VHH binders against Cell division control protein 45 homolog. Designs and how they scored, part 33

Target 1, 359 residues: Cell division control protein 45 homolog, of Saccharolobus solfataricus (q980j6)
Amino acid sequence: MVKRNSKEIVMEVFLGEPNNQEIREVVRNVYSKDNLCLSAYYSIEPILFSFIISKNTKNSFTLSFIPEECETQIRLDANGKWIIDNKKKYFLGQNSFCSYLPITAEDVLPIVSCIITSTILDRRSLSEWELETIREMEKFDMTIEKNLKIPAYKTLPAFLSLMFSLDPYIPGISGNRENAISLIREVNASEISKLEDLNESQLNTLLFRIISTIVKENPKFTRDDIITDRFFYLDYDILELAFSLIYSFDTIGSNEILQFVLSSSYAEALISRFRQTLSKGFSINSIENKQSYYIVETSNLTSPLLAQIILLQLQKIRRDKMIVIRDNDRLFTSRFFIPSVKKEGLIKIDDRVKNLIGI
Key: E = the ipSAE of ESMFold2; O = the ipSAE of OpenDDE; V2 = 0.75 times the mean of E and O plus 0.25 times the DockQ between their complexes.

## First folded at step 20 (VHH; framework vhh_gefurulimab)

Design i4 (from w2 with T99V; at its last look DockQ between E and O 0.91; V2 from the best seeds 0.87)
Fold by OpenDDE, look of step 20:
Structure i4 (fold): chain B 359 residues (1-359), chain A 119 residues (1-119)
Amino acid sequence: as target 1 above (359 residues)
Amino acid sequence: EVQLVESGGGLVKPGGSLRLSCAASGFTFSSYAAFWFRQAPGKEREFVSAIFSGGSTYYADSVKGRFTISRDNAKNSLYLQMNSLRAEDTAVYYCVTYVREGDRITIYWGQGTLVTVSS
């Protein structure tokens, strides 16, 4: 819950559009320091941003999750995102912090991943500024195309892509191998076919089936929610990578993110782990609405954030409540929802934690 | 205080070999991932190799098959064996690690050691 700090005199100037050029300059100045301390809130985007910056520091870089510990800060409040440097505040609006980083060949993957993870978690579309930033990456051989918001549709069999679809979540298909295969057969495609290999008729049929299924749960769901700009870099589907990053962030913590940022080849490991997890299938079985949180019963889905994404897409929950997952006899959440707990990754909900977070 | 001290750089002919060392103090390599980066004159820093706490290793495509990263826990040292060196490998090589202290993550860069590959 982004508490509106009532005491911050929001200069009227900041209520307008971000000064993107100025912010870029500020960011450039920040990472040019020999030693940098950066305070950030605990979320995947700020962490990605911070670690990318760390690659440009000369001596040491410190990421701190302690508020106001560092002179340089990135913040999130009710109005949007901020960068604070030397007591000067810069308003970013809803734009990803990473959209203001200089684009280099080495940083394309983490930057675009950062921007996309932001859009996913924020449940928003790309801003014009963000899209422009991403388009600049085409010079580094990133590809952009409009296509299905289904992961890895160029590399995986279609049934796996469907099975791995988290946003949109397809009731009865996502997480269900048998039904996913059945759907592919229904459109008269081979089980080994990729989504990209489907002809127009098959694709239209598939889209119709997907939309018809989702609309039963979310009547507001439209074609525009499933046909989106897709980004590919090297052999990676950025959407899939984004989900894998969120999963790793949620379940393990910032170390995984750091390893990815410093070694882009670690993306393979992240995606592999993610695929392995999803390949087992998963389900959302029930939702219990508590006063300040949800208990979500899942099978083989151990990421509270991914669960949140699914449930928000289905309009089943509010965004302002914590997600607690019940998997078998275990209850757990992620540090994302309880940043006051210093342990990263999944947090087991026990009496100590309950007392700490007031639930 | 965490300190990283690189050594082993020097002048070598194309096709030659070097072994870089990074001696660490103030932390234990085995607890964290360690990295080699390099920066050529006028170029950006680039990833070279990584070794994770579990022992997994990663390499940039440009050095795969030629470079080998390793660590000695007893000596708290990181190594980079560089074989079949090329002119394009000329750079300052940096040892990089990170340390977690509660809600702080600090990434440390060594001062670097110069590797020059020239005929």
Scores: ipSAE 0.876, ipTM 0.941, lowest interface PAE 0.3, mean pLDDT 92
Fold by ESMFold2, look of step 20:
Structure i4 (fold): chain B 359 residues (1-359), chain A 119 residues (1-119)
Amino acid sequence: as target 1 above (359 residues)
Amino acid sequence: EVQLVESGGGLVKPGGSLRLSCAASGFTFSSYAAFWFRQAPGKEREFVSAIFSGGSTYYADSVKGRFTISRDNAKNSLYLQMNSLRAEDTAVYYCVTYVREGDRITIYWGQGTLVTVSS
């Protein structure tokens, strides 16, 4: 009954390992349907996956957030990600649904954005399968390099890049203009220098300061968490775009994702909105751990999903309860956390909502 | 039933102009973004232009400055003014929109109208 031999252990590992070729084939079958109804959970990745497929359907495409309404389903459970099609289940492990899509010039940007968004929300590294999938995009001029996991490090003044870093979240620096400027001056760089322009000594000093700050909250944080594969397409920094998508999805809703997938030049507007919001600065002031939710007091951080991404890194919360933001006199969450309240974007916590969700 | 019907395609010489129309019916057209896509012979569908419900417009780089998207919400119509046409613009042009009904988002494509740019 008890599994103790090496062959038994290997069989358990293989049962949990995705069959990437089989999954690619089922995705191609779904992709080729003339009419498609797809049921998905309310999250960025399955929504991106669904709308990318919709561009190839010949007649009609419906995305439904009603569980199990459609014969084709995108699911997430405690074991990982699943595609269900024609009553057959296909296990993806943690791999992004989008890493199995056919790669076309039209879809490079939404596919790579989907994969990177998946790693951020799942709080994980790219799998080898996902990285190999992105490497196929180099024929469409995708640029891949090992470098700083800091947004827009090639294009923005360094202090803005540091201010905008949400993964990694840098305590005292992220969202704090004055402290970000002070740190850049500490490494003897100009305020208008780009992080890409730092020499090796400046960079090593900067990394030491960042790592020293983060390990106070997360002792396992290392250089490998801030020097990672970075992806650029048409001068878009995919990390920055991924966070821009998370922000607009959480605060506005799924139509923002649809409009991005169908008109990829909308990416510029998404990034601009995100930069404008973050440039005002933000802070997380306190966290209250309630029985069925966290109340997170913030200044100028309106996305409950982004707040969760930050607080999980700081080990201040677990992924077990919804996030409620308190910003001045406003109490709100987002549909991501209470999908049963079928309103997209930010949801004000009033008496109706409290009664519906039992708080 | 939601319907999108394109018209205005035809044969035109390089440098010429055409105006495409899309008549929408069966839904509240003004509430949704609308798109033009095209598919050239032997090629994949590609984005041409979009107009969002708030009036913002977006264009593929290949058509910027030559094509203009517009809408007339009173007539439930979408338009694409195509100027300075080139052989590479030869394609079937599709009107695209989406409609939201509660937790269902449905994307609709028209049947397409052929534009041929040839001497």
Scores: ipSAE 0.848, ipTM 0.933, lowest interface PAE 0.4, mean pLDDT 90
ESMFold2 (binder alone), look of step 20: mean pLDDT 89; pTM 0.893

Design z2 (from w2 with F52S Y98S I105S I107S; at its last look DockQ between E and O 0.86; V2 from the best seeds 0.00; counts 0 for: pae E 2.8 > 2)
Fold by OpenDDE, look of step 20:
Parts: C-alpha cells; sequence; structure tokens
Structure z2 (fold): chain B 359 residues (1-359), chain A 119 residues (1-119)
C-alpha cells in the first residue's frame, strides 16, 4: 500500500477546480492595499488586471515584470493561472484574473475587456465563472446578445465590419475592401447597410458564404464559431475593443493599456486608431517556418499578436513559437514574444535582438 | 523618491475659476503620462483629465470644455485650469503619474487638494 505522500494529495486537490470565492476575497484584499507591488508576466490580461487594481491603491502601485520581485504575484504555467499572495498560492485554472475583480460602474469596461482579451489570446470560450461575472455587469447596462462574431456590426457599414473581421478571419474578405463590398452586393444589400440591418435571407446567405470560405482552410469551422455571445457597453463593441487593445498592446505597449484603464474615453481613441489601420486593408502573404519562430510576410499588419490570432485560426502555426513579421525589408516582433527585452511595443529584429533570442 | 504635491484648491463660487498645480519631484512629467482624479465625499474616485507624454489631452465628459490640463516642463509641474465651476465639481483633486523603469511601472498619487464650489 504505497502511502501516497500527503503532498501529492494536496497537489491534486490544489489543481482541482478553482475556489472562486476564496480567490475573490484574496483579490479584494489585494485591491484594498495602500501600497502594492505586483509581479506579473508580460501579457495584456495581467497588465489590465494590475492597472485596474492600481486605481484603488492610495499611495503607490508597482507593476513588475520581474518574477518574484513583489509579494503579490500573478503567474502563468503549464497548469494554468495562479495568484500568489503572502506566500499562499491560489489556482485560477483558465479563468481570467479580471473575472475576480469587484465590479463597479467605472471598471465594467476594462474588466469585461480583460476577460474577452484573455479568451481571444487563450483561444478558449468563456468559463461559467467568467460568464456569470459578465452577466452581473448587466446591472450596469451592459448588453449581451447572440449574434455574429463580426466587429461593430451595429455601427459600421457591413463591408467594413467584414473587412475588419479578425476572428474569424475570412480568407479573401478580411482586409480586402473590394471583396468585402462585393460580398455585400452579392447578398443584395446596400453598401451603406449595417450587418444588423440585413434581413434573414440576406444574413443566411452571407453566413453560408462566410462559412464556406473558412471551412476550406479550417474544416472544423462551424456556425457556432460565428454566432456567439456579444457584449456591448457604452456603445462599445467589446470584441472590437479587445482587438484594439491587443493591437495597441502589441505595437505600443502597456502605457496605452494604463490610459485605457484610467480613462474610458481613451477607448474611443484606441478603436479609432485600430480602425484607421485596418481601413487601409491588410493581407498575410506568406509564412516561413523556422526552428523557433515563424516569419510572416504581411501587408499593413504590423501586430504580431494579431497575426498569430489569424494564423492560429487557420491552423497554420503552433502557438508556442514566436511570430516575426516581415514588412517590406524590416523584421519585427513584439515584447510579448520576447519578454526579456525591456523595450515595449514592436521590436525590430536586428543583430542584437537575434543574439538575445538565439536566432 | 517620487513626490507629487498638489496646490491651488480652495473655496470658489459657482461659475468661478481655479487653477490647480502639481509639483513633481523625483521624476520628469514630460516623460510620462499624468492625470487628474477627483473624489467627492461619499463617492468613488473618478477620472478628470489626462495628458500623455506626447502631449495629447483627455477629459471626462463632465469637465470637457471647462477644464484644461497642461504641463510646464521647465517647472516640472502639472496644471488643471478649471473654469465654470459647478457644485458637483466639489472634491479632493489628485495628481497622478506613472513612471516606467525598465520592467517596472509605478503609479504615484498625490495627497490631494480640496476644491469646494459653494454659493
Amino acid sequence: as target 1 above (359 residues)
Amino acid sequence: EVQLVESGGGLVKPGGSLRLSCAASGFTFSSYAAFWFRQAPGKEREFVSAISSGGSTYYADSVKGRFTISRDNAKNSLYLQMNSLRAEDTAVYYCVTSTREGDRSTSYWGQGTLVTVSS
């Protein structure tokens, strides 16, 4: 009878389902500290989480990307997400850190954005806990509806919504203005029509065409991948905002995230910038598989994370490899892929960087 | 050590004007974003205005058109010009900045200055 060491039993119990109530209390305690130092890994979700917490810190808040520098830590490992506070470890599983934050009217936008960005980057659906958390936000006039996973379908012309669609990426349509317009015409809709304004017949036809296009690249793609819960708050499409945040995080850095958290009005600026960028069109032209990274040739898509999202959807890459974007004669990556580089935003791949990353 | 010291608060009549100042030591405003927040009694802290390192300005809807944020690099100071003040503007106003040192980002809050708008 091999005495299963009490440590193994504790580990098994520990890696079980997150104790959501306990974790919520821990986060509340962390939230209430006058001075807080928080160590986190370099990703948009942890950064959003940290900055939201910082709003309530009375004196000073320090976010450190140095592991174990702070007493409070948020970590990601092979098993999932962790919060460490006062030497106690709490397992979150796949749940977003932000899903444990107190919900206030002021923080609804950054919290829900945090949760959605997490699901996008993790390529997962919302957990029951996360969904419950978001549903609580309905009290603050957040709206939830089942609809197309196409951005800004209530506010933009349909062709722009399609053109801006990153998840799902629609081959030949995403990033292509002409083809997007053509598709809208094919369904007998006006060029100024919004996706929301399409009748059932038009919508069904459009869906069929979209699915038919995507399934050629991803045979596992289904209608359920397009029709999803959509979240809207303060007239923002949270999906669109999430992509905008990812783009800004990737290309500029954490300062953009801080501004967003501190001022909801900055969301408009983020979205505007994002739309301006996408309005120029974009394409993925080629993928080169290297030993430890991919070189992706893009046109007018300079965000490695956005490229990664697209390519993962298309099942063309592995998630564990760095994305390097080739734009003209320049190679770029982001700090997300090279956390050891202290520079945020896009990182030019030069000889120095090559040496650092071992390529 | 980074220090933020707010000044310029006081009693003012509705429709009046005040200029708040924030003097910083230990860092340079021109290198970082700076913010004004306020907290009214019994209410949560709310965003008032921001200025980016690049000079872009942002305002809460409630103060837009009435307040102006600016900075003086030579004096290493942040300002908030408040015009057409209202009773609802009564609050403690805080200067906030964020600094970045390598892999560290730190936010600092001043002690605040009280603005009272009363007839």
Scores: ipSAE 0.423, ipTM 0.737, lowest interface PAE 0.7, mean pLDDT 90
Fold by ESMFold2, look of step 20:
Structure z2 (fold): chain B 359 residues (1-359), chain A 119 residues (1-119)
Amino acid sequence: as target 1 above (359 residues)
Amino acid sequence: EVQLVESGGGLVKPGGSLRLSCAASGFTFSSYAAFWFRQAPGKEREFVSAISSGGSTYYADSVKGRFTISRDNAKNSLYLQMNSLRAEDTAVYYCVTSTREGDRSTSYWGQGTLVTVSS
């Protein structure tokens, strides 16, 4: 829930606004290369961007996480996002790299998923440029509506949608089947009701309860944080899919992202895996603030990245240290937090890793 | 030197069959996923089929039930058995593999083999 502050605005004005048409042209040139070597930082958005481009590369494509190894570079610094190509630098501000990709019918789902994933990880709203880019996709059966920021509200019983909500994280409800069911009954809806089936009175009561619960942990939380634009493609709820992508990226690795980019129907596997995991219930039990990391004790929440997203939203941590999950006296993190480790997915904290993180 | 060499393309009548082969060299083929893509004249590249290092197979909806991907890791070879061919299957077919080496992910494309389904 971090809003853009005045210091970020001053930095953006000093650097100038992104030249979106120039950046779109640069991305088109990169997209059209027969042989491409692309250096990027280890995060889901630059990886999605790179894999979408790789489908159009005619001969060879390399994605490297070694800085400056390639002439084409995707970078993030304190000022924002950059593309470097042939030593010329292009500033994107905070806009998703994927918002500059050519839009094709095959790539609508990967592109919109990338843009929405970017907003979740960056904890920001869509920019005007990003929203206009998504609107161009309406000709490809992208649907946009304003509604609750609650996953899968068109297809799941409301209590499951609430149980699966990670942004917003609803204390006592998210990850808690019994309490989610109790809340739905409290608003005078049956256990099998869907959120879209609630009448105005039920919806207003539900909103009051959700906001009241979250405000106890985050006093700045408002209706504007839970009534947002919602995006759907071929029955896929893009918010749910974005979290499914984050989960599989963090716990398994970038090959899950490649499979999704190559075949959009892989979204069904991603969503199914994520729902199966969340249906077991989960909780965040405690947080220990250490000098170089946070130790987060969880139950059935194995993604350090998802834990970070939740805890930042609850204002329990800062984005200054890595997340270490404690599960039954086992300590692990993921490559997102230690990109120098070659293994993707979950990384057990052993002697080599302890030397890297100072434990 | 990584090399992927496709073969087995040709002219076939609708309803016929062809078997494509791809010989891989210059890397440990058995450790990586392998893919078939195709590109019809004037169209974008299209995913056809994939096979994981563990043997799991995946197919585009347009070819499911008609095409079968397989691999022979001892021979460093990838295959695509194409049955019940249709005019719409006319394309250049590419063998593709992806290598993952710590800080690098590299994909390589073969030169392609032409499949023509007509008359």
Scores: ipSAE 0.361, ipTM 0.726, lowest interface PAE 2.8, mean pLDDT 87
ESMFold2 (binder alone), look of step 20: mean pLDDT 85; pTM 0.849

Design z3 (from w2 with R100S D103S R104S; at its last look DockQ between E and O 0.93; V2 from the best seeds 0.86)
Fold by ESMFold2, look of step 20:
Structure z3 (fold): chain B 359 residues (1-359), chain A 119 residues (1-119)
Amino acid sequence: as target 1 above (359 residues)
Amino acid sequence: EVQLVESGGGLVKPGGSLRLSCAASGFTFSSYAAFWFRQAPGKEREFVSAIFSGGSTYYADSVKGRFTISRDNAKNSLYLQMNSLRAEDTAVYYCVTYTSEGSSITIYWGQGTLVTVSS
């Protein structure tokens, strides 16, 4: 017979903290189904999770964005993340759904990319559970180190790495080639230097300048926000790949995510597209706070989701309204913000769309 | 309604060649990427090759230079030309694609065709 004390303890942990063993067991059951219908909310993490599972289904897999259509459901509410399966609910807290997937050599890159995208969208650090999951990937040659939270710091000229930094967003530097070059010269490094190659004096000067610049907009920004765990696999910087995925997901759609999950070498194309876009430069010019949305005037920043990620860091917006981009005479958002409009990628805000969504 | 039917598998000696075909029906084939995967006995499913709707192709390192993916959108067909076959290429090969209909995405796997490389 089961004792009440044991059941009471399990229920208390479930309500307060995730039961990671139980969640792993549920995910393994879902992962092993021959036919799977999965209902999820329209966001990159649940979509990545779903497509990774689909690689193991033997007959058919359907991902539905219609709430509660499938008996297996991936949900988010004010308390956090949930898996619902066979009418039972399992609480994940804030942990990535992907941190509970079985790890195979084929799926290292999609899984770690999913976990990192989860931290970016949720604006949080990795949990100890998530770190333990990524550490298991070291047997597949995942590299883990503490270093600069700046994309491609091992491989790109330093000014490009700074230009491409969206988290942290560095005011005046991110998206600005001339100012990024000027900053590299200020630390006495050449334009062909990589951030990885900076000596202690150069690094200290760089960190001082970056932190000093960011703290003017976000006084809580500290060294712990820019020296973090960094992950590398198959020559990919996972932070850079995660942003590349977010960009293509938001501007083109979920098919790009499926293509990455099924053919992980597509990562190189995703990164190249993102780098080419960022190399043209971009800026956020103004923000208008409307009742049900923000209008964000930009130059060459086309992803409403990336704009949200930046503006949350700058404390210019809250996370409860749609982002609408104004770029010249174009006014648009993305399916992430209005998933009921069944069109992938960027969605022009015209009279038809306004009528459909009531704005 | 969506159907994927593989053919062209068989027994071949090392160094030989085979051409796999996949006939697709019940959807607009040209709108979607298509993939070959394989699974050897006791192993995980493994990516082999992809061809995207725009024509870009991708290959696993283990098959690059030996295998060529192609598609014929007029015939709704996907192909895999396999040259310089090795014992390690022995597997069931699967044709994979997906469809997207507004609020859902469905991924389809064919039944597979067996390729055996042995002498």
Scores: ipSAE 0.791, ipTM 0.915, lowest interface PAE 0.6, mean pLDDT 89
Fold by OpenDDE, look of step 20:
Structure z3 (fold): chain B 359 residues (1-359), chain A 119 residues (1-119)
Amino acid sequence: as target 1 above (359 residues)
Amino acid sequence: EVQLVESGGGLVKPGGSLRLSCAASGFTFSSYAAFWFRQAPGKEREFVSAIFSGGSTYYADSVKGRFTISRDNAKNSLYLQMNSLRAEDTAVYYCVTYTSEGSSITIYWGQGTLVTVSS
């Protein structure tokens, strides 16, 4: 429908496809400043983006979570992502902010992690622009392959990879050591075998079992949801790293992200912590639907965002509601869901917090 | 206002040693992570070393085994001991830290100190 109003037409054109080249130039201009103040919403992607930019500032960089505090702003609304600079607005659509950053050898890891974390949290596939951006990283020895969306399938025993699988979440297998081992045995593989070491027959059997299990919970689940482009850099599985970043962001906060961006070797610590946590196993035991939030009872899964990812995949929740984790007798959420709370990481829900957020 | 002042740079021969210092004012290193970065002429800034609040240290592969990062809380200073210096270590070295105020995070860069490794 040709919107009759010239203003509407301009708006439609404006909300059309992002001008990627223009946005790249804007981003270049932004990080070329000696002092930069950037306002962003509280999420891992904009935070990663901001900290990467900070590496190029000469004097000081300020990331503010207060809207409109800074002249430069990155925003998210119902239409998509925006960059505001010098009172000009640039529409990014669903593209990651990081996909517009200059690619350097030093920044490959945080940039690709940023893009992938965005796709995970947004529950979307890579855009053509994002994929093109990642492909440019091949010149820096980024490797791309189509394979199972199972974490660390090149480095961990298969049962651990399965156990650590968050997306897709495999009911009865994810978070369950015994069942994961049993599944590997069922496909006649050694317990020490890696997923990449499985022959075609074993892999097909495994895929069938995984899909059959998931489809019971999510009938829309297909093979395409489990076989995807996988990205590896400096022996890191970017998918695993992305989950580890989300976990650290959710449980500890933006400081962990900053440390990672400024020191890429910190990725090892993030992944190690993540693996240690998941190695204990985890489960989602119940979901209670409240008016404005969900209470999710978990065992050994304290990250609300990771819980959200799992539950969205399983079609059990809506994305617009806050996730509250019930761990034993304690209720927790993350700053992600309550950005007005000036506390990083997990937020204990007590009477004070309840009053503050109106729940 | 947080100020970072680097010192200790200079001319040194290959194989030599230098100790860089970063003095901070308006900030406490013990509360946050601190970093050394360097930038060679015509090159991008690169990570050199980090020390976190818990005392853990990290190094770029290019400097691992040669450089040591440390801090003195009493003096509110950050140090980089550089041994076995190479020509490729020639760069301006920057001290970097950050503060978190709940609603904002500010990253601070020093002005840098020049290290020249030349025969």
Scores: ipSAE 0.875, ipTM 0.940, lowest interface PAE 0.3, mean pLDDT 92
ESMFold2 (binder alone), look of step 20: mean pLDDT 86; pTM 0.865

